# Designs tried in a protein design chat: VHH binders against q9rw55. Part 29

Target 1, 281 residues: q9rw55
Amino acid sequence: PQVEQLARQKMWNLAERFVAGESIESAIQAVQALERDGIAGNLDLLGEFIDSPAKCTEFADDVIKLIEAAHAAGIKPYVSIKLSSVGQGKDENGEDLGLTNARRIIAKAKEYGGFICLDMEDHTRVDVTLEQFRTLVGEFGAEHVGTVLQSYLYRSLGDRASLDDLRPNIRMVKGAYLEPATVAYPDKADVDQNYRRLVFQHLKAGNYTNVATHDERIIDDVKRFVLAHGIGKDAFEFQMLYGIRRDLQKQLAAEGYRVRVYLPYGRDWYAYFSRRIAETP
Short names: E, the ipSAE of ESMFold2; O, the ipSAE of OpenDDE; V2, 0.75 times the mean of E and O plus 0.25 times the DockQ between their complexes.

## First folded at step 7 (VHH)

Design m04 (framework vhh_7n9e_1; at its last look DockQ between E and O 0.01; V2 from the best seeds 0.00; counts 0 for: pae E 18.8 > 2, placed apart)
Fold by ESMFold2, look of step 7:
Structure m04 (fold): chain B 281 residues (1-281), chain A 120 residues (1-120)
Amino acid sequence: as target 1 above (281 residues)
Amino acid sequence: DVQLVESGGGLVQAGGSLRLSCAASGFTFSNYAMYWGRQAPGKGREWVSGISPGGDYTAYASSVKGRFTISRDNAKNTLYLQMNNLKPEDTALYYCAKGPTYRGSWMDVWGQGTQVTVSS
């Protein structure tokens, strides 16, 4: 027990740059610091082992508390959630609990002019997540709910086009789940090229596009693309991780681009930070 | 270098069917996802359908789902699009594309196209 606590304390000394602490208060302070640099926040309450309907609803309640706290602090709420954490796939009298809880969360965000991004998880959840995304956009409008497409999945290019009737706000990411080659590109070069396709097609369709990457080659390609096609800086934003390439975040903001930074917080930070170290040498 | 040649287009009446083919060369066909797109006169390109390298996953634009079927024959390096219950709004130049491209946007590697015209 003492060894685990010591290890956790030493890991926190390394992690505090990348995680906005354990509390709502520390997360709010981190967003406020970003806003002073002209950078917006994307708040994410960490909670990766939520396995019962009651815990899923408690997690949703905690997300609502976060939204309320952000509003009370003068921050326009922007929160990402994983539908599995709020009950996706768990039936409650013939209705998906995740959808029920997502409605509660999005309704609260909408009350304050805010936005909820539905994170994409492993490939087995893509169909249900996109189905629920369509339902939620129909109920709340595209200015209050968005989702994510992952360039490593073969299906994502088609999924993007299939959603155009919604005029959707979509975050483009490469992908972070272990996926078999039957559903995902094994070669990084293919993933990167498909990432560009997703971003460029979404921009050309006239939809708000979130370019979530630290890859300067892709960022430069996006800058050239938008200039060549007369796409204004209000049609897209760059998104990055808290504590990674703060120099680039500030540089892009200074150049007049919209920049948003993912701010994880909560007691589950240890698992989050361990993954960041494994992914970013 | 990469060569994609579409065929099978033509004039059909509404409710009819056509089967498009795309012959591929200059790359290892079975390693790449393949796509169909279309472009009506004076309009931008529209994604229609996609298929994974092994053929185990397919996807469709909502406007064609249930009517169009994408398939591939990796032994013959050929991509197909079966189009049933055609409507006048399906009139377009149809082309196949190799995914992913190793440079630029999704528009870098497209075939010449085959015209599909659906009369009312």
Scores: ipSAE 0.000, ipTM 0.106, lowest interface PAE 18.8, mean pLDDT 85
Fold by OpenDDE, look of step 7:
Structure m04 (fold): chain B 281 residues (1-281), chain A 120 residues (1-120)
Amino acid sequence: as target 1 above (281 residues)
Amino acid sequence: DVQLVESGGGLVQAGGSLRLSCAASGFTFSNYAMYWGRQAPGKGREWVSGISPGGDYTAYASSVKGRFTISRDNAKNTLYLQMNNLKPEDTALYYCAKGPTYRGSWMDVWGQGTQVTVSS
């Protein structure tokens, strides 16, 4: 036990750059610190793979506790969740458990003027996620729930267009999962180009856009695009990961852009940390 | 209550200089990014310049870059904008703005503004 604790402590010292602590309190403090620099927060409770309906509901309860804590601390709740973590695909009482739990979470967030982002997962969950997203937007409004589109998927431009009637708040990312060439661009250049298309089309449509990337070339392209088309800085935001390109985060904030940082927290941080290390040569 | 009070505006000839000041109160000034904006007649409010809490990061609109300098004195709770080589197109009401808070507001407080008029 002592060895484990020491190992965990040592690893945490390395991981603390990318994870906003293990507790709700540490996560809130991290958000407050970012806010001072003109940077907003997006909280993500890290959890292990959940395969039990009861555990999914428990996870949802923990997210609700986070929302309550954020509100109590005077922070506008902004939380990202994966629907699989809260029971998507599990049928409980005649309804998808993920939808049921998402409804609970968003209702709580809305009570405090907050926002819930439904993170997009692998391509096999895109249809159900977007369907549930549409349902939830209908119930709570686009100002309280958003979702994510991944530019590496061939379908994403179509998905974006199909959601225009909702005037949705969408986070654009390149992609986080290993996808086959049958559904995703294998070439990075194509992914990047499709990313630009997604962002630009969504902006032109007048929808709130989250440009979630650390790619400075794309960031610059977005800056030029919005200038050329008379799109105000309040019509979108840049999003970045906690601990990555902190200089750029602060610079963009100084430039008057909205910047939001994705802050993972929780005891199960090791998997996340490992992925971040792998991405940071 | 958070208060921002701008000063230093006036009438100046093209090519002239002005130094704007913004006196801040009601919050911990040194903890927040600060911004200058302006609104010209018939136009919307536009961002002019920003500075991080510690002053480590500054930024300027393309239209004023090289001519304007933003700075702050955290000990005096004051934000400054040095405006050199002023042009008629710089004519506007200039606002001081506070950075976002943990409440989720962006540039949530603006001052009353100070008028800058640049004659040809």
Scores: ipSAE 0.385, ipTM 0.755, lowest interface PAE 1.0, mean pLDDT 92
ESMFold2 (binder alone), look of step 7: mean pLDDT 86; pTM 0.864

Design m06 (framework vhh_7n9e_1; at its last look DockQ between E and O 0.02; V2 from the best seeds 0.00; counts 0 for: pae E 6.9 > 2, grease 26.5 > 24.2, placed apart)
Fold by OpenDDE, look of step 7:
Structure m06 (fold): chain B 281 residues (1-281), chain A 119 residues (1-119)
Amino acid sequence: as target 1 above (281 residues)
Amino acid sequence: DVQLVESGGGLVQAGGSLRLSCAASGFTFSRYAMYWGRQAPGKGREWVSGISPGGDYTAYASSVKGRFTISRDNAKNTLYLQMNNLKPEDTALYYCAKGLYRGTWYDYWGQGTQVTVSS
């Protein structure tokens, strides 16, 4: 425990760039700081791998506390959750625990005009996540719950199209998981091209689109696309990770685009930080 | 109709204390977060403090943290702001505000109560 604590202390000096602290208070302060620059926040409570139903429910309770605290601080709640962390795949009382807990979370967010993004996980969870997303949109409205599509998956264009009836708010990402070539493009160029397709099709369909990328070429392509098609700046937003390309975040905001920053926080920040360092050496 | 009526403001010397009250009506008070804001002359309205519907969570602007305390009595439909160790820079019109956060604006706010802190 002492070694771990020392390691955490030493690494925190570096990790604080990418993590909005360990507490709810620090996370809220980080959001408030961003808002002063015209940038919105997306809060993500970092947690350890959870394999217990009771712990999943506890995690959901912690997310609800976050929502309450954000609202009290005058921040519109905007939170991303992974359904696995709140019990997806676990049956309790005849229903999927992830769905049950997601309802609780979204209900609380909706009460305060907030928004919950259901983060997409690995390809094995895509079907159940989209099914639950559809259910939750039906219950709470597309203005209070969204999800994520990953451009590296072959299926994603089809998934996007299948959701059009919901007029969904969708975050587009390239992909964060190691996927086999049987389900995902192995070539970065193909992933990038598919990303553009996802974004452009979703925009053209008139759906709110979250362009979550730091790729300036893609960002520029999106700018040109929306201009060419007469799509207003209020019809989409750019999303970026906390601590990454701060200059670009502020620039986009200054240019009048909506910008939202993904802010992970919590005690279990080490795993997240390690991934960020690997991506941004 | 939603009504918010602030009271308790006045002139106080630096280092002094005031307690503001906000009487709420026209909505289910206990269901909504409540906030205090203030506007100094020549400046925009700024957020000062917030409290969750049940009072379990509170938040404060950095400039007032440790000096101000927000509280509420849901049975009386009343919001409070205890202001201690007041400073000249705290001089402002203080507003209470209701409920849903919409960008930089609140759904409803009162007419305000003037707080003046002399040096």
Scores: ipSAE 0.021, ipTM 0.301, lowest interface PAE 6.4, mean pLDDT 90
Fold by ESMFold2, look of step 7:
Structure m06 (fold): chain B 281 residues (1-281), chain A 119 residues (1-119)
Amino acid sequence: as target 1 above (281 residues)
Amino acid sequence: DVQLVESGGGLVQAGGSLRLSCAASGFTFSRYAMYWGRQAPGKGREWVSGISPGGDYTAYASSVKGRFTISRDNAKNTLYLQMNNLKPEDTALYYCAKGLYRGTWYDYWGQGTQVTVSS
């Protein structure tokens, strides 16, 4: 217990640059600091091992409390959720619990002019997540719910095109899950090139595009692309991780680009951060 | 509560210089990124320049880079835009803007100050 407490304290000294603390208050303070730099926040309540319908609904209630607290603090709510954490795949009274809980969360965000991004998880959840995304956009509008496409999946270009009727707000990421070569590009160069394809196609389609990367070559390519095609700075944003390349975040904001920063927080930060350290060399 | 008051505009010959000021009140000026924008007749609003709260990050639209300089005096709650080698295409109403506020981008602009560059 004493060793565990010392390890947790030492880990926090490393993690505090990348995690916005354990509480709603610390997360709100972090967003307010970003907003003073002209940078918006993307709040993510960390939740590990949410395995029962009751816990999924409790987690959704906690997300709603976060949305309420953000609004009360003068922040337009922008929150990312994983549908698995709120019950995707768990049948409750004849309906998917994840969809039921997502409706509650998005309705609360919409009440305050906010936005919910539905994170994309491993490849086995892509079909159901896109199906539920389409349903939720139909109910709440594309201004209040978005989703994620992952450039390492072969399917993502087709998925992007199939969603154009929604005029969707999509976050483009490379991907963070271990996927077999049957569904995902194994080569980083192919992933990076497909990332460019996803971003450029989404921009050309006239859809709001979230360019989530720290890769300066890709960022520079996007800047040149939007200039060449007459695409305004209000049609897209750059997204980055809390604590990584704060110099680049501030520089892009000073350049008048929209910048949003992912802020994980919660009591589960220790498990989250420990897993991330174990997964990266 | 937030107030931004631009000044320093006017009529100037091509090649001339002007210095715009933006007096800020109603918020902690030193804690916010600040921006200049402009709107020419018949055009949409164009971002011109931005500066971080501490002044350590600055950026410019390509059309003005090398000719315009953004700065701030946090002790006087004032934002500046030094405009050198002015061209007729710089003719516009110039606005200062406060960075992100209440979760919205560039949520308050001043009334603007007119800059007219004659050939």
Scores: ipSAE 0.056, ipTM 0.567, lowest interface PAE 6.9, mean pLDDT 88
ESMFold2 (binder alone), look of step 7: mean pLDDT 87; pTM 0.879

Design m07 (framework vhh_7w1s_2; at its last look DockQ between E and O 0.72; V2 from the best seeds 0.00; counts 0 for: unsure alone 63.3 < 65, grease 26.5 > 24.2, SAP .691 > .668)
Fold by ESMFold2, look of step 7:
Structure m07 (fold): chain B 281 residues (1-281), chain A 116 residues (1-116)
Amino acid sequence: as target 1 above (281 residues)
Amino acid sequence: QLQLVESGGGLVQAGGSMRLSCAASGFTFRNAMYWHRQAPGKQRELVAGISGGYTAYDDSVKGRFTISRDNTKNTVYLQMNSLKVEDTAVYYCAAGLYRGTWYDYWGQGTQVTVSS
């Protein structure tokens, strides 16, 4: 326990640039600092493995407290959640607990004009997440709930097209899970090209598009694409990670683009950050 | 709730210079502010923006206009040099983000008229 506390202290010195602390207060302060620079926040309460229905509902309650605190602080809530953390796959009373908890979270966000993004996890959860996304958009509207597509998955182009009737707000990411070549492109060049396809098709379909990348070549390609197609800056946003390329974040904001920054926070930052470090050579 | 008040506009001869000011009140000083302009019969266009010391300019004004901020006042400026007749417009100070929402928050505007 003392060894863990010493390691936690040392790790925090490395992590504090990339994590908005342990508390709702620290997360809110981080968003307020970003908003002074014209940059919006994307809050993500970090959760260690949540293994029981009670823990899943407790986590959802904590997300609701975050939404309430953001609103009380004058911030429009924008929160990302993983459906697995709130009970996806755990049947309760004839309904998926993740869906039940997501309804509660999205309802609270909608009360304050906010937005919930349903993170995409590994490939085995894509079908159920998209199914639940369709249900939740039907209940709350696309202005209050969105999801994520991952360009490294072969299926993502088809999934994008299949959702167009919802006019969905989608975050396009490359992907961060270890996926086999049977479901995901192994070559970075293919992932990057598919990323462009996902973004451009979504923009051209008239759907709000979140361009989540630090890749300046892709960012420049998006700028050129929207100019060529008469797509306004109100139709999309760039999204980036807290603490990475703060210069680029501010430069894009100065250019009048919408910029949103991912802010992970919570007591579980140590476990989260330790796993990230362990995965890096 | 926020209040943005532009000043410093007026009539100027082509080739001249002018400095616009925008006083912001009703909130903590923001590091990010924007100048837009709207010529008669045209859409508003972004002229210059600043965020945390980073600046950006429309190509039509680059090298002639400078956006800046006074850290001791809640004020953003637009220095306009080598003015051209086509710079004639109402100039608006804007904050593009308010309480987590991207709305273009505008001042009342200040008329800049460049005569030949």
Scores: ipSAE 0.666, ipTM 0.890, lowest interface PAE 1.4, mean pLDDT 89
Fold by OpenDDE, look of step 7:
Structure m07 (fold): chain B 281 residues (1-281), chain A 116 residues (1-116)
Amino acid sequence: as target 1 above (281 residues)
Amino acid sequence: QLQLVESGGGLVQAGGSMRLSCAASGFTFRNAMYWHRQAPGKQRELVAGISGGYTAYDDSVKGRFTISRDNTKNTVYLQMNSLKVEDTAVYYCAAGLYRGTWYDYWGQGTQVTVSS
């Protein structure tokens, strides 16, 4: 334990840029700091690799505690969860545990006017995630639950269109998982182009859009697009990762755009940190 | 009570300079601050913004206007140089606040008139 503590301390010095601490308190403080700069927060409790149903439920309980803490601190809850972390794919009492736990989480968020984003995972979970998303939107409303589409998947443009009846709040990302060429664009240029398509179509459809990227070229294209089509700055927001391009975050805020920062937190931060290092060498 | 109060407007000759001030009270001043303007018959438009020390300007005023802030005085400024007749408008100070939702707080506005 002592050796572990020392190792974590040393690594934390490097990781603190990308992780909003290990505790709920530190996460709340990070959100408050962002809000003072006019930037919104999106909290993500780290711990997505959970295989036990009991642990999935416990994780959901921890997310609910986060929601409660945010509310208590005067922050409207905005939390991203991966459904796998709360039991997706596990059947309990004839219902998917992920759905059951997501329902609990969203209900709590809604109680405080909050929002839950169902993060999209690998391509094998897209169908079930979107199905559960539709169910949850039906139960709680599009103002309290959203999801994510990944532009590197061939299917995503179709998925976006299929959800229009829900008037959904969707975060657009390029993609975070290693996917085969049978389901995802292997070339970055194609991923980027499809990203633009997703964003632009969703905006034109009149749906609230989260443009989650640090790609300045795409950001500029979005700026031009909304200007050209008379789409107001209140119709969407830019989203960025905690600690990445802080300059651009504030610049966009200065320009009058809505900016929201994705804030991962929790004890299990090492895996996340490792990925961030790989992305920002 | 949240409040913004603009000052410093008036009549100025084209090519002249003017400095607007906006005093804020009732909230943390570190929030993003903006200057907007509304000319007669036109929509209100963003002129300049500042967030965390970063500034942004409308293309029409770039190189001529400078937004700045003094947190010790809870005041945001708009230095306007090389003023043009088309800069004539009511100038509004706004604070971008996020408290679970996005909204701005506005001052009452100050008239800026640039004569030829």
Scores: ipSAE 0.745, ipTM 0.908, lowest interface PAE 0.6, mean pLDDT 92
ESMFold2 (binder alone), look of step 7: mean pLDDT 80; pTM 0.822

Design n01 (framework vhh_7w1s_2; at its last look DockQ between E and O 0.60; V2 from the best seeds 0.00; counts 0 for: pae E 16.0 > 2, unsure alone 63.9 < 65)
Fold by OpenDDE, look of step 7:
Order: sequence, then structure tokens, then C-alpha cells
Structure n01 (fold): chain B 281 residues (1-281), chain A 117 residues (1-117)
Amino acid sequence: as target 1 above (281 residues)
Amino acid sequence: QLQLVESGGGLVQAGGSMRLSCAASGTFSSNAMGWHRQAPGKQRELVAKISGGSTAYDDSVKGRFTISRDNTKNTVYLQMNSLKVEDTAVYYCAAKLYRGWGSYDYWGQGTQVTVSS
């Protein structure tokens, strides 16, 4: 145990690039640092294997604490959550626990003018997530809750269109789940193309769009697109992962675009860090 | 598609040993792996997890169960010793994967472990 602890400590020094610390305080500080550079934050509490109803509720409580801490620090709360982490699919008192906990979280965020992004997970959860998203938008408003669409799924363009009545704030990501070819584009080129379609259609529809990518080609395409269509810089934002292409983050901010960085934090950082290292050799 | 397939479950007498295996298809790498169990009428609970070289166990199984992984075989194991009747449950293998902006847990179908008195 001691050796493991030491090893983790050593690894943590390397992980600081990609993880905004283990505590709420460190996460808040990281957001504050980004804001000094004109970059906004999106906080994500990391959690591994949150499975029991009790743990899901506890996780939700922790997210609420984060929201409160952000507000107390003068930061507009912006948090991403995975509904599975807060109990999606679990029945408690005749209601989906994920929905119940999401309401709690969003209610708290709304109290402080904040925003909750419901992260999209694997393809099997898309329907329930979008359904719950619709419900939550109805209850709290599109200003306080958003979701994510993944361009690698064949269904995503349709999903986007089906949500237009909500005027939703949507983060667009390529998606990288290991999904079968029956539901997802196997070729990166197709994923990229579909990403552009998603972003462009959502922008044209007049919806707030989060362009979450580090792909400079796509970023440039978006820049050209919004210019060509007279879409203002305040109608969308670029989003990037903490520690990834920091140069590009700053550049985009300097160019006057809204930039938001996704900041994972928490004690369960190792797996995330390991993956980041693997993806960023 | 990442699939987790458990094996090794069955009937065992109290005090006996059993080894569960979970074979993962696709990317295994250094992602966190875990074993969960659900007994009848109870909530599913984490039994053991492994992330990199770090392991954690539920208090009820500490000293009796050992989680390990073989990255060359994309397999995670749960060695269960000194089994008790209370260990009877469906055991599930889980994988926490991060890919790009996404993360989620994969789950196996579960394997029944029955410990008889």
C-alpha cells in the first residue's frame, strides 16, 4: 500500500497536466487560472464504477458541493455529468434515480445561473439520455442544461434535428467509443464529415453549439462557416480537454472566440490520465 | 465493440476457492477493471477494482479475494479464497474506459457464484 501510494504520488506529478487536481479546491483554482487567460471551465468529477444507488446519490451530492463551491468562489457553475454516474437505469421510489439526481444537480446549478451538461455515453444509453434531457430542459430550461451528440453514430444527425424544438445547447464530439459498425462509422473520415454536418446544422438552426474538438482542420472549417453565414462569435464556443493543445486554446481565446476547457478532477484520476498519456504521446 | 465475458463461476463449498476470469475484447490497456457482485435482494456492490497496479477491495473480501490482470491476455481475474455462504451472488466484470471526450463502464453478463454451507 505504501509503495502504491508513492507510485501514485509520482504519477500525479505527471498527471497534473490533464487533471485539475483531486479536490474541489484544486478544481476551482484550475478554473480560475484558465479564466485569467480568457478561457472558461467545465468541471467533471471523475468517478470509477459508481454502481450502487447509494453511491450514485453520494456522487450527485458531491457534484452539488462542487456547484456550491464554484458559486462561492465567484465562478459560474458549469459541470458535466454522466447520468450513469448519478443513477440512470436504477429505479428508486418508482423513478429513475439518474433523473432524480440530475434534477437535484440542475436545480442547484440554476440557482446560481449555472449550466449542467449531460455527457453522452455509449450508444445503448442515447435514447434514455435524450429522453431525460428533454424532460430536464422542459423543467429547467435550455439555458441550464445541455447534452452531447457524437458524430460517430449514424443516428446523431437525426437526434440533433429531433431536438430543435428545444433550442438546445449541445456539445458536439466525434465520439470514440468502441461501438459496432452497425451503429457507428468505422472510418475516421466519415466521423469527421458527420461532425461538420452536426456542427453546421446546429449553428444554422440558431442553437448554441459547443464545438468540442482539437482538430484544427475542423476548427478552421467552423471559423469559415460562421463567417460565411454571419454567425457571431457569441453564438458558439470551442471546447477542449484540459492540458490538450493549450496553445490552441489560448490562440482561439485571443482571437475572440469563446473557449471552454473540460477539467476532470477527483481521486479516480489514474485511468483518465493513463488514457490521456496513451492518446498524447 | 468491447465485450466482457466472465467465466469460472459455479458451485463451491464454503471454505473453498474459486477463480473468476473476465476476458475483454478490444482495447484493454491500463484502464480500470473491476468485479462487482449482486446477491438476491441486495444492491450491486463493488468487490474489487484494479487501476494500473493499484487495487482496492471491499472490506468484506479483504484478505480473501485478489484481483489481478494480465494485459497480454486482456483478462482480469478474481481469485476468491475462503469463500463464505455470504459470497453467493452474481459476479459482474466491469471496465472503465476513457476515449476522447467519453467514458463509460462496460459490463459483462455476469456469472453465478454459489457457495454452499
Scores: ipSAE 0.584, ipTM 0.804, lowest interface PAE 0.7, mean pLDDT 92
Fold by ESMFold2, look of step 7:
Structure n01 (fold): chain B 281 residues (1-281), chain A 117 residues (1-117)
Amino acid sequence: as target 1 above (281 residues)
Amino acid sequence: QLQLVESGGGLVQAGGSMRLSCAASGTFSSNAMGWHRQAPGKQRELVAKISGGSTAYDDSVKGRFTISRDNTKNTVYLQMNSLKVEDTAVYYCAAKLYRGWGSYDYWGQGTQVTVSS
C-alpha cells in the first residue's frame, strides 16, 4: 500500500547515514569522502538469498566489478566477503565453488595491491573457513587475504594461536550469530574480556591486528597496551561501522591511528539497517 | 539455533490457491526471510523476500504471490494465487540472521507444491 511505500522511503532517509547506497558508484563516493578525512574504507556488497551456483558466481562477478571500480577511482581495494555468499560448500564431486570464486576475487584484488577479508559466519562454518583461509593465504600471501575471529566463541583463542605460522591479518569481532552456550560465552563481560585477550595476543605475536569495535574502554585499553609494549601505530587499525560514532572515527584518525570504516551497500540494505538499529542505541 | 519448518504444500489444480507457512523455532529480529523454489531438474530460484517492512517478488509471481511475516508467531507466509503448472516445485523457506557483524543463511527442509493441468 501507499503507507508501506512511504515508510520505506522514510526508512531510507534514516538509513542513508549507515549505508553507502545501492550502487558501486555511491559506494566509491562514500569511500572517497572517508579518505578525505584520513579514514580508509572496507566495502561490503550486501546480498540476500544467494542460493544457487549461478547466483553465487554472479555475486562474485559483482564483487570483482567493485574491485575494478575502486582501483579505477584511485582507491586501494579493500573488500569483505562471506564465503557462503560465493558458494562455500563441497559439491558431489568434492569441488567448493566458494573457494573457486574466492580465488577469482582475491586474484583481482592482488592485481591492484588490494585486500580481501573473509568474514566469519556461524560456528558451524569456522573449521571450513579457517581451512580455506590457510589455502588462500598460501596461494596469495597474507598481505592480500585476511579473516575474522569472534571473541564470543570459546574456540577463538586456540584458533588464533593455530594460525600464527601464517602471520595473518585478522579482524577481531565480538560475534554476530545466535550461538548456544555450549560454544559461546553467554555473558557480555566474558565476551569483552575474551576480545581483549584475542587482540592483545595477536598484537604480541607480531601480527597485523584489526580492532573492530565501538567500545571506548576497549579502544583505550588497546592504546595503553601498544604504548606499554612498544607497538607502532602501523601494526594495527581500528575498524568501525559507517554512520556510528563518526566523532570517534575522526578523533582516532586525528590522533594518528589507522581507522577503517565498514561500508555496506546494495539493494538489500533494508535488512542490514534494521539490524543496526536493533543492536545500537 | 534458528530452525525453519515449512508446511502447507500439496496438490492443487491450475488457477487455484495455496498458502505456505514457515515456522521458526528461534527468536529473530529484522531477519531477512524469503521463499525459494526448485522444480525437478532445475536450479533453485528466489520467489519472494521480506526484510523488515520491505517485500520483493520475482517477476514470474508478481501480482499472484504475497509474502508476509508474523513476528509474534515467528512465522512467514507465502500466499499463492492463480497457480500455474510452472509453479510446480519444492518450496524452501530461508532466513538471514544478523547479530553484530556479518550474516548467515538458514534453510528449511522444503515442501512440495504440485499444480495439475
Scores: ipSAE 0.000, ipTM 0.149, lowest interface PAE 16.0, mean pLDDT 84
ESMFold2 (binder alone), look of step 7: mean pLDDT 80; pTM 0.821

